# Miniprotein binders against a2bj90, part 66

Target 1, 235 residues: a2bj90
Amino acid sequence: MSRSARRKTSALNTVLRVVEVFASIQGEGPFTGTYSVFVRLAGCNLRCPFCDTRYAWSLEAGKPLGVEELVEEIARYEPSLVVITGGEPLLQRHPLNSLVEGLESLGLRVQLETNGILPAPARDEQLWRVYHVVSPKDVPVRVPGAKLHPSWVDYARATGRAWFKFLVANEQHVREVAEYVAKLGIPRSRVYIMPLTPEKLDMKELLELHSRIASLAVKWRLNFSPRLHLLVQLP

## First folded at step 22 (miniprotein)

Design UB6
Fold by ESMFold2, look of step 23:
Structure UB6 (fold): chain B 235 residues (1-235), chain A 84 residues (1-84)
Amino acid sequence: as target 1 above (235 residues)
Amino acid sequence: SEEIRKRAIEAIREAQELLKEVIERAKKTGDDELQWLAKLAEIYLRAAARAFQKGDYDKAEFYLDLALQIIEEAKEMLEELKRK
């Protein structure tokens, strides 16, 4: 095997475009409250008007980092959870699978955040074994081009490692989510509704919105996701 | 671009005037849900105005449309209460 060929293959398989790496608390979804390291990957296949992380939309926003170096950096934080987010992390699927392999070899628990447009992991991918929080953007707020790939529902049923999270403002939105998940056959136990929170809410408004959406979650028998990091003022 | 900006300003201004009327009527009813809907519309309309000031017209339009939907919901509820 040529040293040049091996080096070229290794470089292509071991580089991610990364916007930021930081420690915080997972504030949303089934792992809310967990001490986490966040890895924000560059690039997104959507331009959601409500996006809080627009600085990650372009691949050029990311710096190339070697996967081995990144695994070592993440491990130094001693995280209870590694959250891979972005943009849309599945745009960098191949090196992302390499990162997951490295993290799992160290016994680190991994969660992916995705908009669900690209297909769910195949059985032969390292991503098959990690947890996924899927946030479809075609309901209730209907971002153009945002269609949930049907493989995510199949993946959730086969593995139990995927949950579906929806931003909602009011009961009409919750009704639309309930109809959507029923049509797709997504069990209520895997569905979260979360408050649609614009920037610069004061704490009283933020708490009241949380309270109202949580009450709707109970009424509609859906899980509630806070935005805990906003409540405790963490990134 | 200047004409589009002027129309966006006027649309936000019109929504703000409509919201003031809805807030007043909701308060007079004493109905908690109506008052919350009015406050929720205010939250999203403020987000629209702030996004417009920053030149983020897609975000501004998104939150303006959302605020207007909630205002309409509140108006329908007000009409239902009046009919009783």
Scores: ipSAE 0.844, ipTM 0.927, lowest interface PAE 0.6, mean pLDDT 91
Fold by OpenDDE base, look of step 22:
Structure UB6 (fold): chain B 235 residues (1-235), chain A 84 residues (1-84)
Amino acid sequence: as target 1 above (235 residues)
Amino acid sequence: SEEIRKRAIEAIREAQELLKEVIERAKKTGDDELQWLAKLAEIYLRAAARAFQKGDYDKAEFYLDLALQIIEEAKEMLEELKRK
């Protein structure tokens, strides 16, 4: 490969398609309550009917940003955590590894949100070092084309840096989650259940749904993920 | 098509009638869990109707199916409560 071809391939690995960057509180999963910068990447391999971020489904919905520029933008917020989310962040795996390297060089903690369809990080990837919250879309709610990649179970076991977050509506969904994680050998301590909330839910109904699902989490000995940002009216 | 729209409206109406019966029966039992299931079904059925009004048929179908599943669970619970 010519020096020009290597420079073009290196330049492609340094640009992300980014929908938005904003500061908020992490509202979900093991890092709930953490002051975080959210980086929402463009493009998704799913079309979940219940997705709150449909505007991120197309790669074209994102602006091209250089990794260095994005690291500088994130660092200005002085975050306690950088949350990389989007549609599916792992669709941009190569420049995402470069982003993680840049953020880690500044001593910033990174958490990825993924649907778990794409393979888990390999040991030679910068992504191996970060935290991952995997949100399967095959159980209990089944999205067409969703299947948890088995390497996420292995990654979770090898590193202790993965958690699994499941959307649930009722006790039957919680039962299906419990059976699924037992079958896969995922420790219950790594499993979160989260309320499946429709858009524009009334605050009283939202609170009651949280209470009901939290009670089911205790009954089934699973962790509970709130949707804290919805409860406290943050982004 | 206009026909898909008509069928979806009909399906939502049928679900609303089923839900109305469940809500009325749930109120008579005084069972908190059953009343919650009826309310949960109402939440998702309202989400289906809103999605439908916006022309988001995938979202409408998703929440309709979920509402119907919860309505069926509530009916099963009603039949269990009658046997006690």
Scores: ipSAE 0.847, ipTM 0.934, lowest interface PAE 0.5, mean pLDDT 93

Design UX2
Fold by OpenDDE base, fold request of step 24:
Parts: structure tokens; C-alpha cells; sequence
Structure UX2 (fold): chain B 235 residues (1-235), chain A 83 residues (1-83)
């Protein structure tokens, strides 16, 4: 391989397509309430009808940013957590490993949000060391082309650094989640159910939906994820 | 039971929340999203129908189900026309 080919491959591993970077409170999952910088990456392997971030579906919707520049930008916010989200962050796996390495070198905690279609991190990846919240799109709501990759169950068991978050509307959805995680051998302590909220709910309706789903979480002995950012009107 | 009635009333309310979301999506030409929320509304209305014993309420839910299913088919047609 020529010196030119090695330089092109090194450059491709140092640039991310980024839609937005912003500071807020993590509203969902095991880190709810944490002051976080969100990095929304461009590109997705799904087209979920209910997606609130459909503007991130194309890789072209993101700007190319260097990993070093992005690490410096994130560090200026002094975050308690860096949340890497987007469409599907793992579509940019190579430069994402470089980003994680840079953030961890500064002592920053990192959480990835993924749909779980792509394989979990391998032991030799920097992504192996971070926290992962996997949001399957095959249960209880079925998105075409969504299937949880089995390696996420193995990763969760090996590391204890993965959780699974499911969108639910009623008790039947919660039952389907309980059956699904039992079949896969996912411990209930690693499972979160979250209200399936449509856009532009009023606060009263939003609170009632949260209350109903939280009660189901208790009944079914699952963790509850709020949509805290919607409740407190943050990004 | 009072608990079953409370649950049934909530399911109706939630179905109507999703129907409103669907109609907002449809007004934007997002028929895929509209169909998704109407399918959820159908599931919730069917569940509510099983919990209600009042014949007049059941009749209203059945009519709402029929109307919702007709809207789904209309939006599927609109989605095909966009291709």
C-alpha cells in the first residue's frame, strides 16, 4: 500500500459527520438527570416513522468535523457525560473509536445511544470501554429492517455497561418487552421502558402518560425511563 | 371494576392523542408517520372495547375504530401516490 493510501485511510478515521453539538440534561435511561454534551451524528440505517430526529438520517445532513476539534469543543462544556447519538452512530464506527479515545484521555465519561442493529463493540475497540444504551426497534414497535444484533446481549453480560430501552404505549407492549428480554436472557435490571410520546403533547397528557407507564414498570419489575427533557422543556 | 373502567378511559384518551398526532403528520404530507400512529390508536381502541361493558360506549368505539381503519387505507393510498 502506497504512502498516499495510508494517509487517506488515516484521514477517513479522523473525521465525523456531525449534525449538532449541544449541552443539556440527559433525559432518558440510566443516566437521567446528568449534565451532558450531546453529539448527534449523521446517517441512519433505519427510517422509523416515529423518529423525532429524521433530519439526521442522511450522512449529508452532517458537517465533517475533525475528531480533535470535536474533543476540544466538547471539553469546553465541562460535561459530566458525553452522549453520542444521532441517526445511528455506529455507521461512523472508525472515527467514533478515535473520538472515544480522545474523550477518555480527558477523563470524560461517554454514553453511546444505538438502535442495536450493528454489532456490539469488540474488545479491541475503544467503544468497548464506554456505556451503551441500546434501543431495539423490533419490539414492541416493529420497524422494517430492525433486528437486535445478538452480540449486544453478550456485550451486556461481559461488561455490565449496556442497557436496553424500549418504547411502549400500553401493558401489552410491556408484556412483549418482558417476554423478549426473557427469551434473550437479558436481566430485568438492564431493561428500561419509556413512554412512546407523540410530538406536541400538552404537559398534562405528557405527565399522565408518564404516570401510567411508570406504574406498568413497577408492576412488571422493569426500570422506567422518563422523557425528562420534555417534562422540563430542555433540548 | 372501577380499575378496569379507569384503564379503559385512559386507553381511549391515549388513542385520541395518537389520532391527533397522526392527523398533524398527514397535514404535513407525512403519511408514513400518520399510519404508524393510527395503527397504535387501533390497538388501543380494540383493547378499550374489550374493557367497556356499556353498549353505547362500545358502539362509539366501534365507529371510531371503523373511521380510523378507513383513514389508514386512505393514507396508504396517499403514500403510494407520493412514490
Amino acid sequence: as target 1 above (235 residues)
Amino acid sequence: SPEALDEAQWLLKLARIYQRAAMRAARRGDYDKAIFYLDLAVELLEEALELFSNPEIRKQIEQELQTTKERIEAFKKKLEEQK
Scores: ipSAE 0.864, ipTM 0.948, lowest interface PAE 0.5, mean pLDDT 94
Fold by ESMFold2, look of step 23:
Structure UX2 (fold): chain B 235 residues (1-235), chain A 83 residues (1-83)
Amino acid sequence: as target 1 above (235 residues)
Amino acid sequence: SPEALDEAQWLLKLARIYQRAAMRAARRGDYDKAIFYLDLAVELLEEALELFSNPEIRKQIEQELQTTKERIEAFKKKLEEQK
């Protein structure tokens, strides 16, 4: 087989362990409000106590799906955005690059969600051209084992295709985020703060927490991320 | 100032939101989540304590802090017994 045929076969024949595929809106970060298909990949390199998707922690939670099959399933939704999330999607980096290739060949816009522990894409990876929302878990929430890989800052600066999103509860947390991003050289325009929201908050409390964190975002000149899907009661 | 009082009262309210979330998590057996939210509640209560000067309010917050810390230790034991 030619190199082009082998590459096309690899992109279409490789396997991802997938927990779920569903349509909703992107409720967080720079693409908030966008009609999206979510692809939740199995496996995570963290055990965040606040995680709402613990069912995706184990690779065993995912069903093996071929990339070609998955691309076809995603395409049927006619999404405005494909959000690849998990667990930690970069644990399945090789087949993930194959999925990205398939999606890009159909002109579909792709965003990846990552905790940033594994390195940013290399220039020769399909993931290089994808949008990334990086959610470091070492500040302020201090999850054991979490550490942002330095390459994400370089990647964001080189490409303009990465943003950094932080869970915060109060102004002390926002101050910690501001110090952290300044130390790492992450520009404010790339930083989102998002309310640390427990499950099953009543709507009044949810709105008040959003209001308080949004006011802090304005005060500290950072971007605010809602959890819009919670406010509008979508998955 | 009114702004400082509003912030202090919000910190107390938020601490109680996280305390309730912790109790819900504990009822499901998710003691790691419960401990995480109680640790946040402790941080918020400590911050609120620094903002209140009224001795009666400060005493209430200190009692709430102690109760919350005792719950954290109890849930740590529960987490260990799940092993």
Scores: ipSAE 0.858, ipTM 0.937, lowest interface PAE 0.6, mean pLDDT 92
Fold by OpenDDE base, fold request of step 24:
Structure UX2 (fold): chain B 235 residues (1-235), chain A 83 residues (1-83)
Amino acid sequence: as target 1 above (235 residues)
Amino acid sequence: SPEALDEAQWLLKLARIYQRAAMRAARRGDYDKAIFYLDLAVELLEEALELFSNPEIRKQIEQELQTTKERIEAFKKKLEEQK
């Protein structure tokens, strides 16, 4: 490999397309309530009809930012957790591994959010060491082109660092999730159901929907994820 | 049962929440999102219909269900026209 090819490959692994960086409380999944810095990456391999972050679908919606600069920006917030989200963060897998390396060198905890279409981290990736919340888009709501990559099940079993979060509206959706995770051999202890909330839901309706889905979580022996940020009016 | 009635009333309420969301999306020309929420509303209305025994309520749900299905088909056509 020529010195020029190594420099070009190193330069490609040092820049992320970033939509936004902000501090808030993690509102969803196993880290609910954690003071977090959110890094929203640009680009997505899906076009979910219910997506509230459509502005992140195109890579062009993100600004190029160096990994080192991004690590310094994140560190200034003194976060209890760094949440990497976006469209689909794993579309930027190579520079994302470099970002994780930088954050871990500072002792920062990292959680990735992914749709699970792309392969899980391999053992030689820095991403292997972090936490992952996988949000499948094939069950119960079927997004065209969504299919959970099997390696996420293997990763969850091997590491204990993956959880699966599903959007649900009723008991039929919860049943479909229960059947799906049973078929794939995903442990129920790693499954979260979350209310499928439309935009501009009033607080009373939002609370009632949370209550109904939480009751179904207990009935079906699944974990419940709130949408805490909507309940407490944070980003 | 009182519990089944409470559930049925909730399902109707939730269906109407999604219908309102769909109509907001449709007014913005977002027919993909509109269809998505109307499909959810159909599922919830069908489930509610199974739980209600009152003939007047059932008739209202059936009418709402039919109207919702017709709107889905109308929005599918509009979505095709945008392509």
Scores: ipSAE 0.863, ipTM 0.947, lowest interface PAE 0.5, mean pLDDT 94
Fold by OpenDDE base, fold request of step 24:
Structure UX2 (fold): chain B 235 residues (1-235), chain A 83 residues (1-83)
Amino acid sequence: as target 1 above (235 residues)
Amino acid sequence: SPEALDEAQWLLKLARIYQRAAMRAARRGDYDKAIFYLDLAVELLEEALELFSNPEIRKQIEQELQTTKERIEAFKKKLEEQK
């Protein structure tokens, strides 16, 4: 292999397109309440009509950042968790594995947010070692082109490091989620339902929606994900 | 039952939350988002309609459903005009 091929492969694995880096509380899923640094990666393979981060859909919306520089930036916040999110982080899989390696070398815990369209991590990827919250976009809300990759179910079973988070508005949506996860063989203990909240909700309405969906979670024996950051007015 | 009435009233309220979100999206030219929230509002209004027995409330929901469906079609047309 020529010196030029090694340099091109090394350069492609060391740069991420990053939209933003910020510290907050993880407001959603199994790590709710955790002091976290959020790394929002650019680019998405979906165009969800309800997306609140549409500015991250283009790869060009992100700045190129070196993995090493990004690890140093993240470490300065002393986070209890690093949350990798974006459009779809797994579009940048190669440099993302390098980022995970760097973060883990510092003893930092990492959680990925993904839409689950792309394959789950393989055993030889650094991403295999981290936590994943998969947000399918095929049930109950159906986004065109969204389909959960089957390997996420296998990954969840093999590692215990994946959870599945679904947006819901009513009991019918919760039923559809319950049927979907049963069909796929996803354990209910790995399933979160989360309120489908529009932007700029009134706090009273937001709280009532949370209460209604939480009651459905109990009724249907599913985990509840709040939108805690919206409730406490954090980014 | 009082519980069924509470649920029906909540579904109406939630439908109206999504309708307001849709109208905010439409004012920004985001017709994809507007249609999405109006579709959710239709589902919730249809469910609420099944739970209400009061004829005047049912009539109001039916009118709101019709208006919502008409807005969806109008926004689909506007979305096509943007392509």
Scores: ipSAE 0.863, ipTM 0.947, lowest interface PAE 0.5, mean pLDDT 94
Fold by ESMFold2, fold request of step 24:
Structure UX2 (fold): chain B 235 residues (1-235), chain A 83 residues (1-83)
Amino acid sequence: as target 1 above (235 residues)
Amino acid sequence: SPEALDEAQWLLKLARIYQRAAMRAARRGDYDKAIFYLDLAVELLEEALELFSNPEIRKQIEQELQTTKERIEAFKKKLEEQK
C-alpha cells in the first residue's frame, strides 16, 4: 500500500466512531440475561425498515473515540459481557480488532452482533477469538442486499463461537428458516428464532407473541431467543 | 379442528398487531417501516383466509386485505415523495 494508505489504516486501528456506550442486560440469543456493556458503533450497510436503531445508520452519528480510552470506560462498568453492536460493527473492522485486543487483554468476554454480510474473522484477527451472534436479514424478512457471507458457516464450524438468529412472525417464516439453515449446513443447536416484535406492544401482546414463537421453536427443534430487555423494560 | 381455529384466530390477531404498528410508524413519517408491517399483515391475512370456510368470515378477511393493500399503495406514494 502507499504511505498515505498505510497511515490511514493505522489511524483507523486506534479510533472508532461510537454512537453510545451503556450498561444493560443482553436480552437476546445465547447470552440472554448477562450483565453487559453495549458499545454501539456507527455505520450500517443495510437500511432495514424494521430497524429500531436508525440513529446509528450514518457513520456521522458516531463520535471519534480512541480505543484505549474506550477500553478504560468499558472496564469501569465491570461487565460480565461486552456486546459490540451498531449499525454494522464490521464496517469499522480494523479499529474494532484493536478494541477487541484491549478488551481481551483485560480478560473481558466479548460478543459481536452482526448482520453477516461482511466476512467472518480470519484466524489472525483478534475478532477470531470472540463470540458472534449473526443475524441474517435475507430470510425470512428479505431485506434487499442482505446476503449472508458463507464464511460465517465455516467460522462457526471451525470455532464453535458463532450462532445464527432469525426474526420470525409465524410458522411459514420458521419453515423458511429451517430450509435456509439446512441448505447452508448450519446445525439446529446454533440456530435461534426470535419474535418479530414491533415497538410499543402492551405486555399481554408481547407475552403472547413470545409464547407462540417459543412453541414453534419447540415444534421445530430450534432454540428460542426472547427479547428479554423488552419484557423487563431495559434499553 | 380446534388447533386450526386457534391458529386462524391468532393469525388475525397478529395481523392487526402489525397493522397498528404500521399506522404508528406512518404517523411518524416512517413509511418504509409502515409498508413492511402491512406486508406482514397481508401475508398473515392471506394465511388466515385459507383456514376459514365460513363465507361471512372470509368476506370480512377479504375486505380487510383490500383495505390493507390500499394503505400499502398510499404509503408507497408517501415514501416516494420523501425522496
Scores: ipSAE 0.864, ipTM 0.940, lowest interface PAE 0.6, mean pLDDT 92

Design UX2
Fold by ESMFold2, fold request of step 24:
Structure UX2 (fold): chain B 235 residues (1-235), chain A 83 residues (1-83)
Amino acid sequence: as target 1 above (235 residues)
Amino acid sequence: SPEALDEAQWLLKLARIYQRAAMRAARRGDYDKAIFYLDLAVELLEEALELFSNPEIRKQIEQELQTTKERIEAFKKKLEEQK
């Protein structure tokens, strides 16, 4: 290969399309309450009607940013957790593994958020070693094109580093989630139900919805995920 | 029972929360989001209807269901026009 072609290939492998980087509190799932830096990657393989981050759907919405530059920016926040989200971060899998390598070399803890359509990490990927919150969109919300890749269940069993989070509005949805996870062999200790929360809810209504879904979580012996950032009015 | 009445009233309240969210989305032109929330509202209204026996309340819920379903069809037409 020519030197120009080799340089182009190498530079492409170290670039991520990044929509935004910001500090906040992880408001959802098993790491709720943790001081975090969020890295929102561009591109998504779904078009969820309830999506609040539609601006991240196109890969071209992201600014190209070198992995080494991004690691330095993240480190300056001194986070307790780095949350990689998007769109769907696994669409940028190769440079994402490079980012994870850089973050892990600094001792930073990493969590990935994914819709679970693309396969779970292989054992030789840097992503194998990080935490994953998988949010399948085929149940109960039934987004067209959504399907949980079966490797995520195997990954969760092998590593203990994956949890499954579902948006629910009522008990019928919780029943559907319970049936779904039982069929797939996902233990309830790794399952979270979370209130399906529209934007700009009155704070009283937001708290009441949280209370109702939390009661269902107890009734069905599932974990409850708040949307804590909404309750405390953080991004 | 008091628990069943509380649940039925909550289902109505939640349906109206989603209806308001749908109307906000429609005003912004997000008709796919609006339809999603109205479909949820229909589910909740149908569930609530099964819990009320009072005929005046049931008639009100049935009217709300009809209005909501008409809005879904109208927004489906709007969504197709955006394509």
Scores: ipSAE 0.865, ipTM 0.942, lowest interface PAE 0.7, mean pLDDT 92
Fold by ESMFold2, look of step 22:
Structure UX2 (fold): chain B 235 residues (1-235), chain A 83 residues (1-83)
Amino acid sequence: as target 1 above (235 residues)
Amino acid sequence: SPEALDEAQWLLKLARIYQRAAMRAARRGDYDKAIFYLDLAVELLEEALELFSNPEIRKQIEQELQTTKERIEAFKKKLEEQK
């Protein structure tokens, strides 16, 4: 018997440590182009050298916000999608489930962004019904301590609610991704490759890198993720 | 062939993009990020080297590779200094 998700989330109704809340366009992955509200949670279990949100690494970077107040703030934006990101949002799993419950009660569509180290949602969690974009950091970009929890593949098979997104710079990286997803049994339709873009890249270089990685996606029969917000100069 | 030359030139251009990003990171004291981008640049330069047969061009790429690898080692020492 599974425990009731309502009972568990209500008993753990606490605050979230939130770095920022803002409206923008989802620029990456399967929901690219969607008008979204982003909720960046504090804390991360990795120290990726390429991270462009290092200010979210420490839990102390977050302001404590009550879940009910946060739900109301998010709703006022009238988003088409709520993107929960961070740091690593699953470090605040219990109050995160409370936030998801509140957002779901208002009919708001939710997507989580995670590095996949912590386990996928259980059936009795509110997070079970959320869409997930999982970005493993052990291929091709190998960050120490990054290991995809195997439950994410099982979750993706059971629900169809998870996609896997990989940063790549060249064809060797794409080959490594292809080998990795084949070994894990992740179907190509759930896999995205995305250009590894440094900060302050000029527009010509940004477009050329997008073009080259998109061509590789076609060659390898994988999905391509842009970094659309960079192309259109949004946060 | 024109497509092979285009790919080789792109690999060199991309390596230099990452080298530039690494120098920006190093100026801020982010030596871990700098090393990451230089490691990528080394990979790309090695790929480009395999696509050129002209000895003068190959020698230029090999010199760039050596300089980049020396910079990686220097930044590794600076990173340890920060710990």
Scores: ipSAE 0.848, ipTM 0.933, lowest interface PAE 0.7, mean pLDDT 91
Fold by OpenDDE base, look of step 23:
Structure UX2 (fold): chain B 235 residues (1-235), chain A 83 residues (1-83)
Amino acid sequence: as target 1 above (235 residues)
Amino acid sequence: SPEALDEAQWLLKLARIYQRAAMRAARRGDYDKAIFYLDLAVELLEEALELFSNPEIRKQIEQELQTTKERIEAFKKKLEEQK
């Protein structure tokens, strides 16, 4: 392989397609309430009809940004957590590993948001060291082409650094989640249910929906994820 | 029971929340999102119908179900026309 081919492959591993970088509070999952920098990556392997970030589906919606430049930008916010989200961040797995390495070198904690379709991190990836919130799209809501990759269950057992977050509307959805996680051998302590909220709910309706789903979480002995950012009107 | 009635009323309310979301999506030409929320509304209305004993309320829910199903089919057609 020529020196030119090695330079091109090294350059490709150092650039991410980034939609946006912003500071806020993590509104969902095990890190709810944490002051976080969000890095929304471009590109998704799904077309969920309920997606609130459709603008991130195309890779072209992201700007190319160097990993080093992105690490410096994130560090300026002094975050308690870096949340890598987007469409599907694992579509950019190689430069994402480089990003994680850079962030960890600064002592920053990293959490990935993923739909769980792509394989979990291998032990030799920098991604192995970070936290993961997996949002399956095959239960209870079925998105075409969505299937949880089995390696996420193994990763969760091996590391204790993965949680599974499910969108639910009613008790039947919660039952389906309970059956699904039992079948896969996912511990209930790693499972979050979250309200399926449409866009532009009024605050009263949003609160009532949260209350109803939280009560179901208690009944079914599952963790509850709020949509805290919606409740407190943050991005 | 009072608890069953509260649940039935909630399911009906939630169905209507999703119907409103669907109609907002449809107005933007987002028919995949509209169909998705209407399908959820159908499930919730069917569940609510099983819990209501009042004949007038049941009749209203049945009419709302029928209208919702008709809207789904209309939006499926529109979604096909966009392809």
Scores: ipSAE 0.873, ipTM 0.951, lowest interface PAE 0.5, mean pLDDT 95

Design UX3
Fold by OpenDDE base, look of step 22:
Structure UX3 (fold): chain B 235 residues (1-235), chain A 83 residues (1-83)
Amino acid sequence: as target 1 above (235 residues)
Amino acid sequence: SPEERDEAQWLLRLARIYQRAAERAARRGDYDKAIFYLDLAVELLEEALQLFSNPEIRKQIEQELQTTKERIEAFKKKLEEQK
């Protein structure tokens, strides 16, 4: 392969389609309460009817940003965590590995949010080193075309750097999650249930829903994920 | 039991939360989202119906179920008209 072909492939691996970059508190999962910079990547391989970030579904909704420029932008916030989210971040896997390398070189911790449809990181990827919160879309709510890739279970066992977060509305959903994770051999300590909240809930209804789902988490011996950003009115 | 009555009343409140969310989605033309929340409302109403023994309350829930199912079919038709 010519030096020109290597430079073109390296240049293609250095640009991300980014919807937004902002600082907030991580509201969900194992890092709840952490001061974080969120990087929302464009493009998704699903069309979840309950998605609150539909504007990120198209790759064209994102601005092209260089990895170096994005690392510098993130670093200015002095984050305790960098959260890579979006539609589906792993659709941009190659430049995402370069982004992770840049962020880790600055000593920044990185957490990825993924729907788990695409394969987990391989040992030779920079993504292997970061934390992952996998949000399956096949249980309890079934999105067409959603299936958890088996490699995420293997990754979770090998690294201890993956958690699984499930949207639930009632006890039946929690039962289905418990059965699903048992069947896959996912330890309960790695499982989070989170309230399925519609947009524009009042604070009283939001708090009651959180309380009900948290009680179910205790009953079923699962971890609870709040929607903390909604409770404290942060982005 | 008092606990079952509390749970049944909660399920009704939650169903109504999702019904309101569905109607907001439908007003925006998001009929896929509207159907999704109404399907959840149906599940919750059916669960609540099993916890209520009072005939008048059961009749009210059955009527709400029927109305919700009719709204789902109306929104399915609207979703197909958008394709």
Scores: ipSAE 0.863, ipTM 0.946, lowest interface PAE 0.5, mean pLDDT 94
Fold by ESMFold2, look of step 23:
Structure UX3 (fold): chain B 235 residues (1-235), chain A 83 residues (1-83)
Amino acid sequence: as target 1 above (235 residues)
Amino acid sequence: SPEERDEAQWLLRLARIYQRAAERAARRGDYDKAIFYLDLAVELLEEALQLFSNPEIRKQIEQELQTTKERIEAFKKKLEEQK
């Protein structure tokens, strides 16, 4: 194929279904507080009852965007971090790898959010080099169909670029998380517990829940993740 | 102990947070979310019940548990009707 034909063939694989692109802060996990651009991809392989982003469940909720156009849009925000989220972004794995290539060519740091059902990146994928926050949905609350792919633990150990984040309401949940991560061999330093916060809590309730879960994180020697964007009322 | 009483009272407050969240979800027709939050509330109320010895307080918690379980069944019926 000529160079022109190769480019046209590659372009057929460079479209992503995107729900929204917006600037905010990363409110959760190891990069909390970072000025970020969020790219929410359409489609999810779960139907979590507690999901705050149900509008991203269907692939049809996303608008088709070319990867090159998306990279340019993201770059205009001058982000310190690009957060790829969704739905479940790994449902669009092939064009997602193209997006990551474009973002990294501009020196942009990338973090992926995933429910961990699909396998961790292979060494020859662009996704291998980005950061991942993996949120298993089979503990402490069981979501039908959720099962962490074992490759994520191997990936985390091999690369140091993955963390595991769990929603918890009380100490019983934290105990279940501790048992789960011990069984899987996930080091405590890679584990975050985060308050299970419903929509529209008043600030006093939100702060008390944060305080209680943070105290449990200290007690159990786990990392604590806030939901900082809720505390400061950002998207 | 004071620590047990503080924990028990927190569990009650948290259960009520989830009960209110469930009612908000139900008003939007999100009965799966509503049931999820009420199931959490039941777990928390049952845990709190283990920490209180006072019979009057225990009776109040048991009544709240009964009401919550009845709401779960009502929402399950609504969810089935959406199918």
Scores: ipSAE 0.846, ipTM 0.935, lowest interface PAE 0.7, mean pLDDT 92

